# VHH binders against tRNA dimethylallyltransferase (miaA), part 20

Target 1, 307 residues: tRNA dimethylallyltransferase (miaA), of Elusimicrobium minutum (b2kdr9)
Amino acid sequence: MTIIIAGPTAGGKTDLALNLAKLIGGEVVSVDSRQVYKYLTVGTAKPEGEYKNGVYNVDGVNYHLVDFLDLDKTYNTGSFTADASNTAYNINKKGKTAIFAGGTGMYMQSYFGGMDVLPKADQALRAQLADIADKEGKQSLHKMLSEADPESAALIPSGNLHRVMRALEIFKLTGKKASELRTNGFADISQNNFMVYIEWDKEELNKRIEIRTQGMFGGMLKETQDMLAKGYTRNSPGLRSLGYAEVIDFIEGKKTKPEALERIVILTRQYAKRQRTWFARYKNMYKADGSALNAEQILAEYAAWKK

## First folded at step 4 (VHH)

Design d6 (framework vhh_brivekimig_d4)
Fold by ESMFold2-Fast, scan of step 4:
Structure d6 (fold): chain B 307 residues (1-307), chain A 121 residues (1-121)
Amino acid sequence: as target 1 above (307 residues)
Amino acid sequence: EVQLVESGGGVVQPGGSLRLSCAASGFTFSSYAMSWVRQAPGKGPEWVSSISGSGGSTLYADSVKGRFTISRDNSKNTLYLQMNSLRPEDTALYYCAKVRGYSGWDLFDYSSQGTLVTVSS
């Protein structure tokens, strides 16, 4: 009993999810790496809500995985998968539908496809592995991979140093085989889930982003000033959320307001493009027109999909 | 405090035209995107149109695209909505609103009575 709503930033995902939840008596699980942070509401586009019985509630709808993380903490796909699993279990135990709504594609893939977090490159480890290859030859690293992950070693030629190093890096940093993560990481989650993608014309979405960003600036400025007053800095993980560095630059006199706004718009449009690229991998999504969103129509499509 | 005062509503026949105005005060008008939102009798608010702070970008709901034109005069702190080819389904209270920056475009800062537009024969 699960519906997935995906789409680019500024696309209308939250309103669609809330309207669907009201129609079916469901609850929303946010799939968003930024809305998890406390205090940052406007710049993260977190829906305005209040706590009812210990749960964040938006206009009568329970809204999960928002507003719980201190700005000094990080959040990753592993944390999301664990929290989402527990949250969905509790929603389904009550006989309700969990509506997953957001734009963080890696989180959706991790939870629904069983894909674990892939680590970022570790430069110290890569230097160590490169030194081994220089001293003992490329075959030595391939031998290490054969011992750690024989399936990856069968697929990756010994002469492809970059691929061999990446597979070893994954194993050394996570304890998991790249071959094991590859199997789950390439699953098309839209094959086994009712998944909606909100589509926008590129030019229309770009205009929406510009208009939205202008409306966000005042609220982001107040939030940022309050957080800096509490001792948080531009290096606090929460304030690394898109747009806040530009607001800090404005506060510190490093950017004018027009310069800050222009940069936020550019970064947000780039983010929307990355989201479109990510979600294009899923071949069985229901494509909803962002300019004509209708929760009742989405519900009818869900009913048809179940048959 | 933000104050928005709408005017220009009235009764018109189908195919007619009206121009709505919104006088804004209590904030730096040119720094904010503005929107028109309407509420038909017995229905929730529906977003109609938005305009960027400079006036360089405009957006319209599909139901009004090609018929309505949003504009602003930042020197007068005034927002406008030119409504042409009006239809009975355009009957609603019309509100101007300062865009709040939420992902949902029907979530706006407004505290006003709106202006009533009735399209009937």
Scores: ipSAE 0.044, ipTM 0.562, lowest interface PAE 7.6, mean pLDDT 85

Design d7 (framework vhh_brivekimig_d4)
Fold by ESMFold2-Fast, scan of step 4:
Structure d7 (fold): chain B 307 residues (1-307), chain A 121 residues (1-121)
Amino acid sequence: as target 1 above (307 residues)
Amino acid sequence: EVQLVESGGGVVQPGGSLRLSCAASGFTFSKYWMSWVRQAPGKGPEWVSSISGSGGDTLYADSVKGRFTISRDNSKNTLYLQMNSLRPEDTALYYCAKVRGYSGYELFDYSSQGTLVTVSS
């Protein structure tokens, strides 16, 4: 069972996802290119949590794919898809529902639509598969593929070990069938998934962005000073997160506080507009009023959608 | 600044061939998946093909499998689409797109002019 919650920055996605997770005993998977970074909490709007049993936990809810990446590292669609696949597998193994929540549309499209999710070769996994083939014959891997991806198994001869192993590798690393990845491309992911989009009046969302940015500035300033003291710079991938360059400009005397705040607001409104444009391509989303979010109502809509 | 410039379109007869090119600049080309997307008159955009940064992995839409070949030359920052056995249904404006990036919107966040392919007698 999977629920997708999408919407613009400052739209209330986190609170809705947490409330839904509490109702169904689920866990949240963040779909956000910024919240992956350690140390940057305020400016990335990462929910405040603590580690419980090695997992980031927000008010009793396990919250995955946040707070794990050093600021000097990059994160991309392939990394997200591999991590999300492993995370969803582990949530499902516990008998729980994964709630995907975020605004990074391309990550969402990649994972659910399969467009760009071919992972790099995994040497440890390939060694395991090679050992199985060596001990039990090539037919054992083809049988495994037939169970995981019957369409690929029909197209790939059992004797073609390289192609069989690659299709299994894709399935094991992404949770998606190689056959599905070859056909989905520009798929409307809202057609096959219960997908919620949080809608806001443009003027009201713009007010929320402005107020939020004002409230965030002090925390962002402290985070930025701490990161610069550790040797990170404006060129560190993590500090390219929206708003931090403007805070660095303030620290360096290149912008006044009002100038930095104004620029952050403008960039955040532009980001929200890009999110609205991206998600407009999905034709079967359930649209929730941002000013009247109700997790119980969303759960009822999900139950109706499943029928 | 990311720039993608498509070329190679034109008018061709059914059964003919065309090779599209996309010149990329403003990013480390070899680190990103690249795609071809097309939009036929009166229809929405349709994904055609994708290629990994190294060129080791390719994906194709069912409608073009066996007829089109995607390739890249990382030394020239150029993406290609070799189109064979063209059909009237292939008539469309063709766009190249960057698939991966930090923000997650690079694939469709900038507009290129595309290159027009018309398959007509």
Scores: ipSAE 0.000, ipTM 0.113, lowest interface PAE 16.9, mean pLDDT 82

Design d8 (framework vhh_brivekimig_d4)
Fold by ESMFold2-Fast, scan of step 4:
Structure d8 (fold): chain B 307 residues (1-307), chain A 120 residues (1-120)
Amino acid sequence: as target 1 above (307 residues)
Amino acid sequence: EVQLVESGGGVVQPGGSLRLSCAASGFTFSSYWMSWVRQAPGKGPEWVSSISGSGGYTLYADSVKGRFTISRDNSKNTLYLQMNSLRPEDTALYYCAKVRGYSGWDFDYSSQGTLVTVSS
């Protein structure tokens, strides 16, 4: 079984996930593009934990997909879906519930809903289509596409043999139109998963972001100085995490501390707004009041949902 | 149920000292960052200081750095704020707040606060 906890940065997702995990004997899988990085704890809001039996552990709860990636390495949707799949499989194999908690909506969508997964190229089919083009003329495949998938044919120039062949290949291999797969690829992951969204009043969340940023600055400064001393730079993928460029600007004398803090707050509020916009597309989420989070209530809602 | 009970406030003269305490219950205290936040009359909340669960990180607002010391005793589930060289500008209600990891800090977990008045 799987539970999804989503919400904006500074919204309380980690504490809700940890408390829920304790109630059900579950484990947490972080859905966060920045908490994956080693060394960056304060600025990424990584929960404070210790390694226990080789696994990052927060207050007795195993917390996966944090603190494993070197700052020189990139992490993307494909990396996340592979790691999350393996992690969830291992958690479920132990008979435990995987609690996915985070705010990186594209990662959630990729893992739970999938992006449009097109079939791999079929060399025999491509050879057959190429033979048809050679025998019946270059326009024959586009005519075939017009009959099978008029929408794709309208968008793909008849002279673009590669794109025409790909659209036909999709139709022949799946029995479905390429236009259908492209336009209907976004699955509402809240339809098939118990998904909690932590809601905050905009002004309340903005105050939380402001004060959190003030509290985090010193720790981010120390982390950043240590990473620069190790030879990492502002171009290191990990140091492109939200807020660290502003801290580097402060270290280099390009920004005062108030200027750096103000910029970090603005960027964090913009990130929270993008998260709210992203998650608004899911129609079947359980909405939890951020100011009154209760893990036992969430558990009761989960029990009701799975009936 | 998260419960935070502040104490130690009072009236003190400029240059004086006070130690605030916050007794925490209802959660695993050592696993959470804790913060002190203050609110002066007619002003919005101002973050004062934070301490990591282990005590390995301590952070201070520039206005209090060098004068205030945050500490914790995880065996007693208690957070402290030692306030030295107090100024009239430090007059405020002081709140103990549980920092919710990814969420930052949270006033909803504080009690009524403890009043610190620095008279001139």
Scores: ipSAE 0.000, ipTM 0.351, lowest interface PAE 12.9, mean pLDDT 84

Design d9 (from z9o with E50A K59Y Y105W; framework vhh_ozoralizumab_d1)
Fold by ESMFold2-Fast, scan of step 4:
Structure d9 (fold): chain B 307 residues (1-307), chain A 121 residues (1-121)
Amino acid sequence: as target 1 above (307 residues)
Amino acid sequence: EVQLVESGGGLVQPGGSLRLSCAASGFTFSSYWMYWVRQAPGKGLEWVSAINSGGSSTYYPDSVKGRFTISRDNAKNTLYLQMNSLRPEDTAVYYCAKVRGYSGWDLFDYRGQGTLVTVSS
């Protein structure tokens, strides 16, 4: 069994997921590009936890895909999809419900929508296609695309050489039509999954972000100082997490504390807006009022959805 | 309906101690993280301490670390803040607070009426 909880930063996703997990004996899988990093707990809003039997545990609930990645490493949709697949398999093997909770929409789409890792550009193949375009014209490549992938050809203008070449490259390297990969990548994951979206009034969410940011600053400062002392820098992937550059600017005397806090608030509000825009794509979500979250009500809705 | 009732504030000399209490009702107290937050005259809200649902983990900003101790009694639905070595800058209205769940860093959706702590000359 699987439940998806999505919503903007500072929206209460973690709290709802933990309360649901306690009600049903489930486990949480974090859908978050920043909570994966070790040492960065406060600024990533990672729930406070401890390790039990090798698993990060938050108040009695196993909480997966947090706190495992060194700050010098990157994490992407491919990494998430592989890790999430293995984690969900193990949770379901134990007869438990996996509760996916987070705000990184691309990760949710990648895992639940079945997004494939697209092949990297093949320079030899691109050179061959460019030679054909030079000798026979751009329309020649579009004709090739029409034969290989008529749906992509209908959507990509013949004059858009870069996109035509990319679609042909995908077909030639993978044997799959770009239209098929694109359709999978744009699947409405809320159609086939019980997906909760936590909605907030914009001004209420903005107030939540401001107060939360003030409460987080001291912890972020301590974490940042510790990481810099260990040799990490502002260019370390983990420290590129939202808010840490501003804390580094404060440490280096480039910003005052009020300036750093104001900037973090602005960036966090912008991030929340981008999350709302992303999740608006999904048309079959159960929308929960952030100001009146009730895990028992969500569980009742899930039971009704399962039929 | 969530109710939080703070008590224990008052006038104290620098270097003195106070113990704040918060009586909670209207929710399953033992299932939630609890917080102390304060607002000094002319300042914004500042978090002072956080404690997890079971009481095993506590958190403090550097400004109060080593001087303040948060604790809870889940059998009595009561939260405490022991404040030692009080300084004039600790003068504020202190609020007992909770968020909607276990996250320690979300907005303090529920606050009581507060209790005034004045650290005099």
Scores: ipSAE 0.000, ipTM 0.199, lowest interface PAE 13.6, mean pLDDT 83

Design e1 (framework vhh_7z1x_3)
Fold by ESMFold2-Fast, scan of step 4:
Structure e1 (fold): chain B 307 residues (1-307), chain A 122 residues (1-122)
Amino acid sequence: as target 1 above (307 residues)
Amino acid sequence: QVQLVETGGGLVQPGGSLRLSCTASGFTFSSYWMNWVRQAPGKGLEWLSGINSGGSSTSYADSVKGRFTISRDNAKNTLYLQMNSLQPDDTAVYFCAKVRGYSSGWDLFDYWGQGTQVTVSS
């Protein structure tokens, strides 16, 4: 028994999921590559919660797959699918409904679709790998590939940086070895699951992203200063979450506050556009108006769907 | 249903003061972050200030820090903005906004009222 709530960043997914969970006595599973990190609450839009019986709890609702990962650790599709499978099993074992809520489309597709998905180029990850190659030599990347995917390393010459980087990118983003991936098709996960997509007018969402970013900046600044004081850096995986590099640039005097805010807004709007493009592939979603979200209406649609 | 009503705007001279109020109904006011946002003529929306559910934590935009004070009265379901040392560039329509969400309020700002006009001129 599962409900999926998807939509763009700043779209109201969390509030809808919490209200729905309260109506049915369900629990929420976060589908978000950023909310997994500890300490980063404001910039990741993690719901404010407290631990009850070892579980993160938001206003009486158990909220899973948030606030558990150290900033120096990476999290990928493979880690997500394993954790989500275990979490959903335990929720369903209690006779409760698991509500999956988030905007990380690749995680949704990997878990619900069960199909191999080749990720698009990740420019941030490629920049990180290129930096490693520049500082430590091209052989360092081939060594990383040898440890992650020995079969691919045996087939890809160490001097072929582009092929080595692609194989590492696949592994880092999916948790699956390039040598083992099958690309035999895309499963429309909305065919077999009750899936809600929160729709927004582009201009209205863009205005809300701009205001939200302004409101979040002070909290992100404090979080970033605290993390840097603890010894984390701009290269810590958690601080690569959207917006934190721009806050670090502000702290280091490389950007003014208006420049940092403008860049965060641009990146957030681009992320929302990528999410809209990703989720447009699912043809059987229930479309919910972001400006008029109603959990009772969604519950009625779910009740009708499961019959 | 959910309703937010802003009042207290008007015409003031530079250096003057105004207190804005926002009365809320249709939701559990004491459970949500509340915010003030404004829109100046021909400009986009600007976030000004936020206050947590219990009133113990507040935040301000640099443009208003030290001049504006946000507060709330949960018993009256009312949000306030005390505005001091007003400047001509504070001329705008002021809106209160419930953040769509739980206690932290870092999702959408939602449930705008009609707003209240503040004009700062001689």
Scores: ipSAE 0.193, ipTM 0.637, lowest interface PAE 6.0, mean pLDDT 86

Design e2 (framework vhh_7z1x_3)
Fold by ESMFold2-Fast, scan of step 4:
Structure e2 (fold): chain B 307 residues (1-307), chain A 123 residues (1-123)
Amino acid sequence: as target 1 above (307 residues)
Amino acid sequence: QVQLVETGGGLVQPGGSLRLSCTASGFTFSSYWMNWVRQAPGKGLEWLSGINSGGSSTSYADSVKGRFTISRDNAKNTLYLQMNSLQPDDTAVYFCAKVRGYGSGSYELFDYWGQGTQVTVSS
């Protein structure tokens, strides 16, 4: 069976998920777009683990969908949905409960809401669209989007070339409007799933982010230096994870350590705010106080929800 | 600190009218396309209407075409939705939204920053 634990970055999701898994003999499935990457542990807040019998294990708990992707590869909602389905099937086949824990709301929505798989970027198509934008202006591309998908055109400003191109790419590759695919994915997943959201006072969460970022910098610096030495760059998908560009700027002498830390804190607070906005759409979540997390209480609430 | 505050919801009878307002702060409102979306009980989010930065171009979902009108007042940083000929199926929480980006860790296309305003169409 399934339990979902959601909440903002630095909110305590991992500890809650691990404690719950220990209580019920369950396994954790990470819902995180960054923890999938190898080598990036500290900056992605991947729980420290070790491989046992070929499975990433955190303090006796099998922890899935972390630490498997090369930094040059991309990961998306379709990849997550496929991997999560296979992982949950295998956990259930062993008679265990799958605990989904993370803050990447779009991945949760895709898997539990049954969203259509979005296509990968098509480099030839993107080159054609970029050429149109260069020769005829961004407004020309937005006009094309207005004709193909007026709902997406209404949501995407003409100046945002990347967003306009992505919506056109989806339409041209699938024959379906990006607006239709996303609308289908907006089913309230908390209506049909036991979903926990960890709530924090804004100021308290901001303090936690600041302290956490200070503690992470040394490890991120080492990871970043190692990846650059291997030939990865700031353009490698894995190194586009939040905070690593700022660490690279520090390494290259473009930022001091205090400037890099300040920027990472700002970006992380913005990410937490975006997570709060995303999860506000789900109206049937069990809201857990971040300052008083109790796995036994969560288990009791789950039992009551199941009836 | 982008903030969008929706107001104007309430109880209205079938066939009635209601005007929703959305007050924006923390960004240059006049530079962005703005949207209205809703969530009815037991349903997913539904995009309803959009308006460009200058107010010269609008678009509507088929379910509300001819009944709803989107408008904006850039001097007041306010977005409006005039709802006419309301039906019981229009019962929902209504949100105003600004577009979000794509990419790893990006969230949904709909970017709403308030709790919305409840509209109930019932006698």
Scores: ipSAE 0.000, ipTM 0.100, lowest interface PAE 20.1, mean pLDDT 82

Design e3 (framework vhh_7z1x_3)
Fold by ESMFold2-Fast, scan of step 4:
Structure e3 (fold): chain B 307 residues (1-307), chain A 122 residues (1-122)
Amino acid sequence: as target 1 above (307 residues)
Amino acid sequence: QVQLVETGGGLVQPGGSLRLSCTASGFTFSSYWMNWVRQAPGKGLEWLSGINSGGSSTSYADSVKGRFTISRDNAKNTLYLQMNSLQPDDTAVYFCAKVRGYSSSWDLFDYWGQGTQVTVSS
């Protein structure tokens, strides 16, 4: 038994998931690329918890895939999919329901859809490939694609430089052939899973993001100072989490506090917009009004969905 | 059924003091961070202060540090804001809001009380 709770940052996913877990005796699996990091609680909006019997526990609920990764380490869709599979297996083995809650849509797609998510464009790699095409001809890139992904090379003409470069980029960044990803298609994970999406009016969510950022700043400042004192830097993967570069700029005197806050708000609103765009592709979600969240109503909808 | 009721506002002269209270019901008060937020006429929302679930950690906006003190009584489900050295610019409607740490900021808008008006003027 599995329930998915998705929605934008600052949307109430955590509280809904915790309340639902308490009603059904379930456990939460975090679907978040930043909450995996140790030491960063405030700026990653990680729910505040404590360890009980070796498990991160939030108000009586076991909360998985948070607070385990050192700031120098990276985390990706493959790591998430492996960890989520093991975690869900162990929760279900105990006879409990796994509630997946988060806003990292690519992680949800990778795990539930059984499909590797396509990487974002890498401008440095694209510049390198463009230089090869300019100096050695586009046939040279097509030959590279033929060696890495012969099926894609058969489908993409050598003259279509953009498509050749994209297929090579996918292979070089993921180690996966673009042809294999195309064969599996894009699965609408809401078709076969009970998936809740918390909806907000854009302006109302923007106001929440602004006030939240004001309240979070002091805690982020303390966390950032503590991490810098331990030898981490702005280049540490964990400190690349949204907002920490702006806090570092404040510490270094490169931004005033109002400038840092304004930038964090802008970045967070952009992130929420990207999440809204991502989740709009799922056509069978139960849409919950963020201003009227009710875990008992969600449970009733789940019961109806199962019939 | 979450309710937050703010009381203790009123008219006060510059340099005066007020103590605001917020009584909570419909949720486990001791599991949530509590915050004070205000809105002055014609301005946006301003976060003022936060206190963790157990009351051991507090934070303040620069505009109120040293003048305002946040506290809570979990046995009474009540949040307090002691306001000293009040200035005309402190004139605003004051709201209390719940949040689960900083992870559930939606509560700042959904479960606000009606607010209590504070007017600082001579």
Scores: ipSAE 0.280, ipTM 0.686, lowest interface PAE 5.2, mean pLDDT 85

Design e4 (framework vhh_7z1x_3)
Fold by ESMFold2-Fast, scan of step 4:
Structure e4 (fold): chain B 307 residues (1-307), chain A 122 residues (1-122)
Amino acid sequence: as target 1 above (307 residues)
Amino acid sequence: QVQLVETGGGLVQPGGSLRLSCTASGFTFSSYWMNWVRQAPGKGLEWLSGINSGGSSTSYADSVKGRFTISRDNAKNTLYLQMNSLQPDDTAVYFCAKVRGYSYGWDLFDYWGQGTQVTVSS
């Protein structure tokens, strides 16, 4: 038994999921590429919890797939689908409902859709790969591809930089070899799952993002200072989470506090817009009004959906 | 059903003091982090201060740190903002805001009051 709660950042997914879990005796599985990281709580909007019997617990509810990954490690759709599958199996084995809650649409699609999603071009990653090609030659990138995906390397000539970079980009962003991806169409995961989407008026969501960012800044600053003191850098995968580069720029004197806050707000609004665009592809979601969230109403809708 | 009603605003001279109150109803006030937010004419929203459900932990924006004090009385379902050493730049509409996600995380910013106008002018 499974319920999916999706929505934009700052949309109330965590509160709805926790309230629903309390009503049904369920457990939450986070669908979030950033909340996996240790130490980063405020800037990732990770629910504040404590460990009980070795499990991260938020106000009496077990909350899975948060707070376990070192900042120098990467997490991707392959890692998520493996961890989510194991976690859901264990929750269901206990006779409990797994409530999947998050905004990382690619993770939801990969896990529930049973198909691989091709990532969009990542300009920062492409710049890194281009720098390697410039410093070490095109053969160096092809060697990296040969090690990561030998089948793609056999098919793509070393001189075709664009194809080599795309295959490496796919591998680095998904953890899956381009040669092994199954992309034979898009499954509407809302067709076969009870899926809630928390819907917000654009301007109301923008107001929430602005205030939330201001309130979060102090905590993000403390977290960032602590991580830099431990030897992590702006290039650490965990610190590539939205907003932390801007906090680092502030610490390094490259941005004033108002400049850092303005940039974080802009990036967060852009992220929310990308989430809204992503989830618009699902045609059978139950749309919940973000300004009037009610877990008992969601439970009633779920009961009706099962009939 | 959730209602937040702000009172205590008004006109004050620079260097003066005001105490804002926010009366909450329609939810379990003692279970939520509460915040003060303001909006000056022609400007965006500015978060000022937050207080945890029990009142033991508080946070402040740099612009008000040392001048403003947030507090709460859970028995009265009331949030307070004591504002001292008021400056012309403090002129704004002040809102009481419920943010549930702070106890669990910053995921939920739920509700505003109607606001109370503070004008600092000679």
Scores: ipSAE 0.030, ipTM 0.533, lowest interface PAE 7.6, mean pLDDT 85

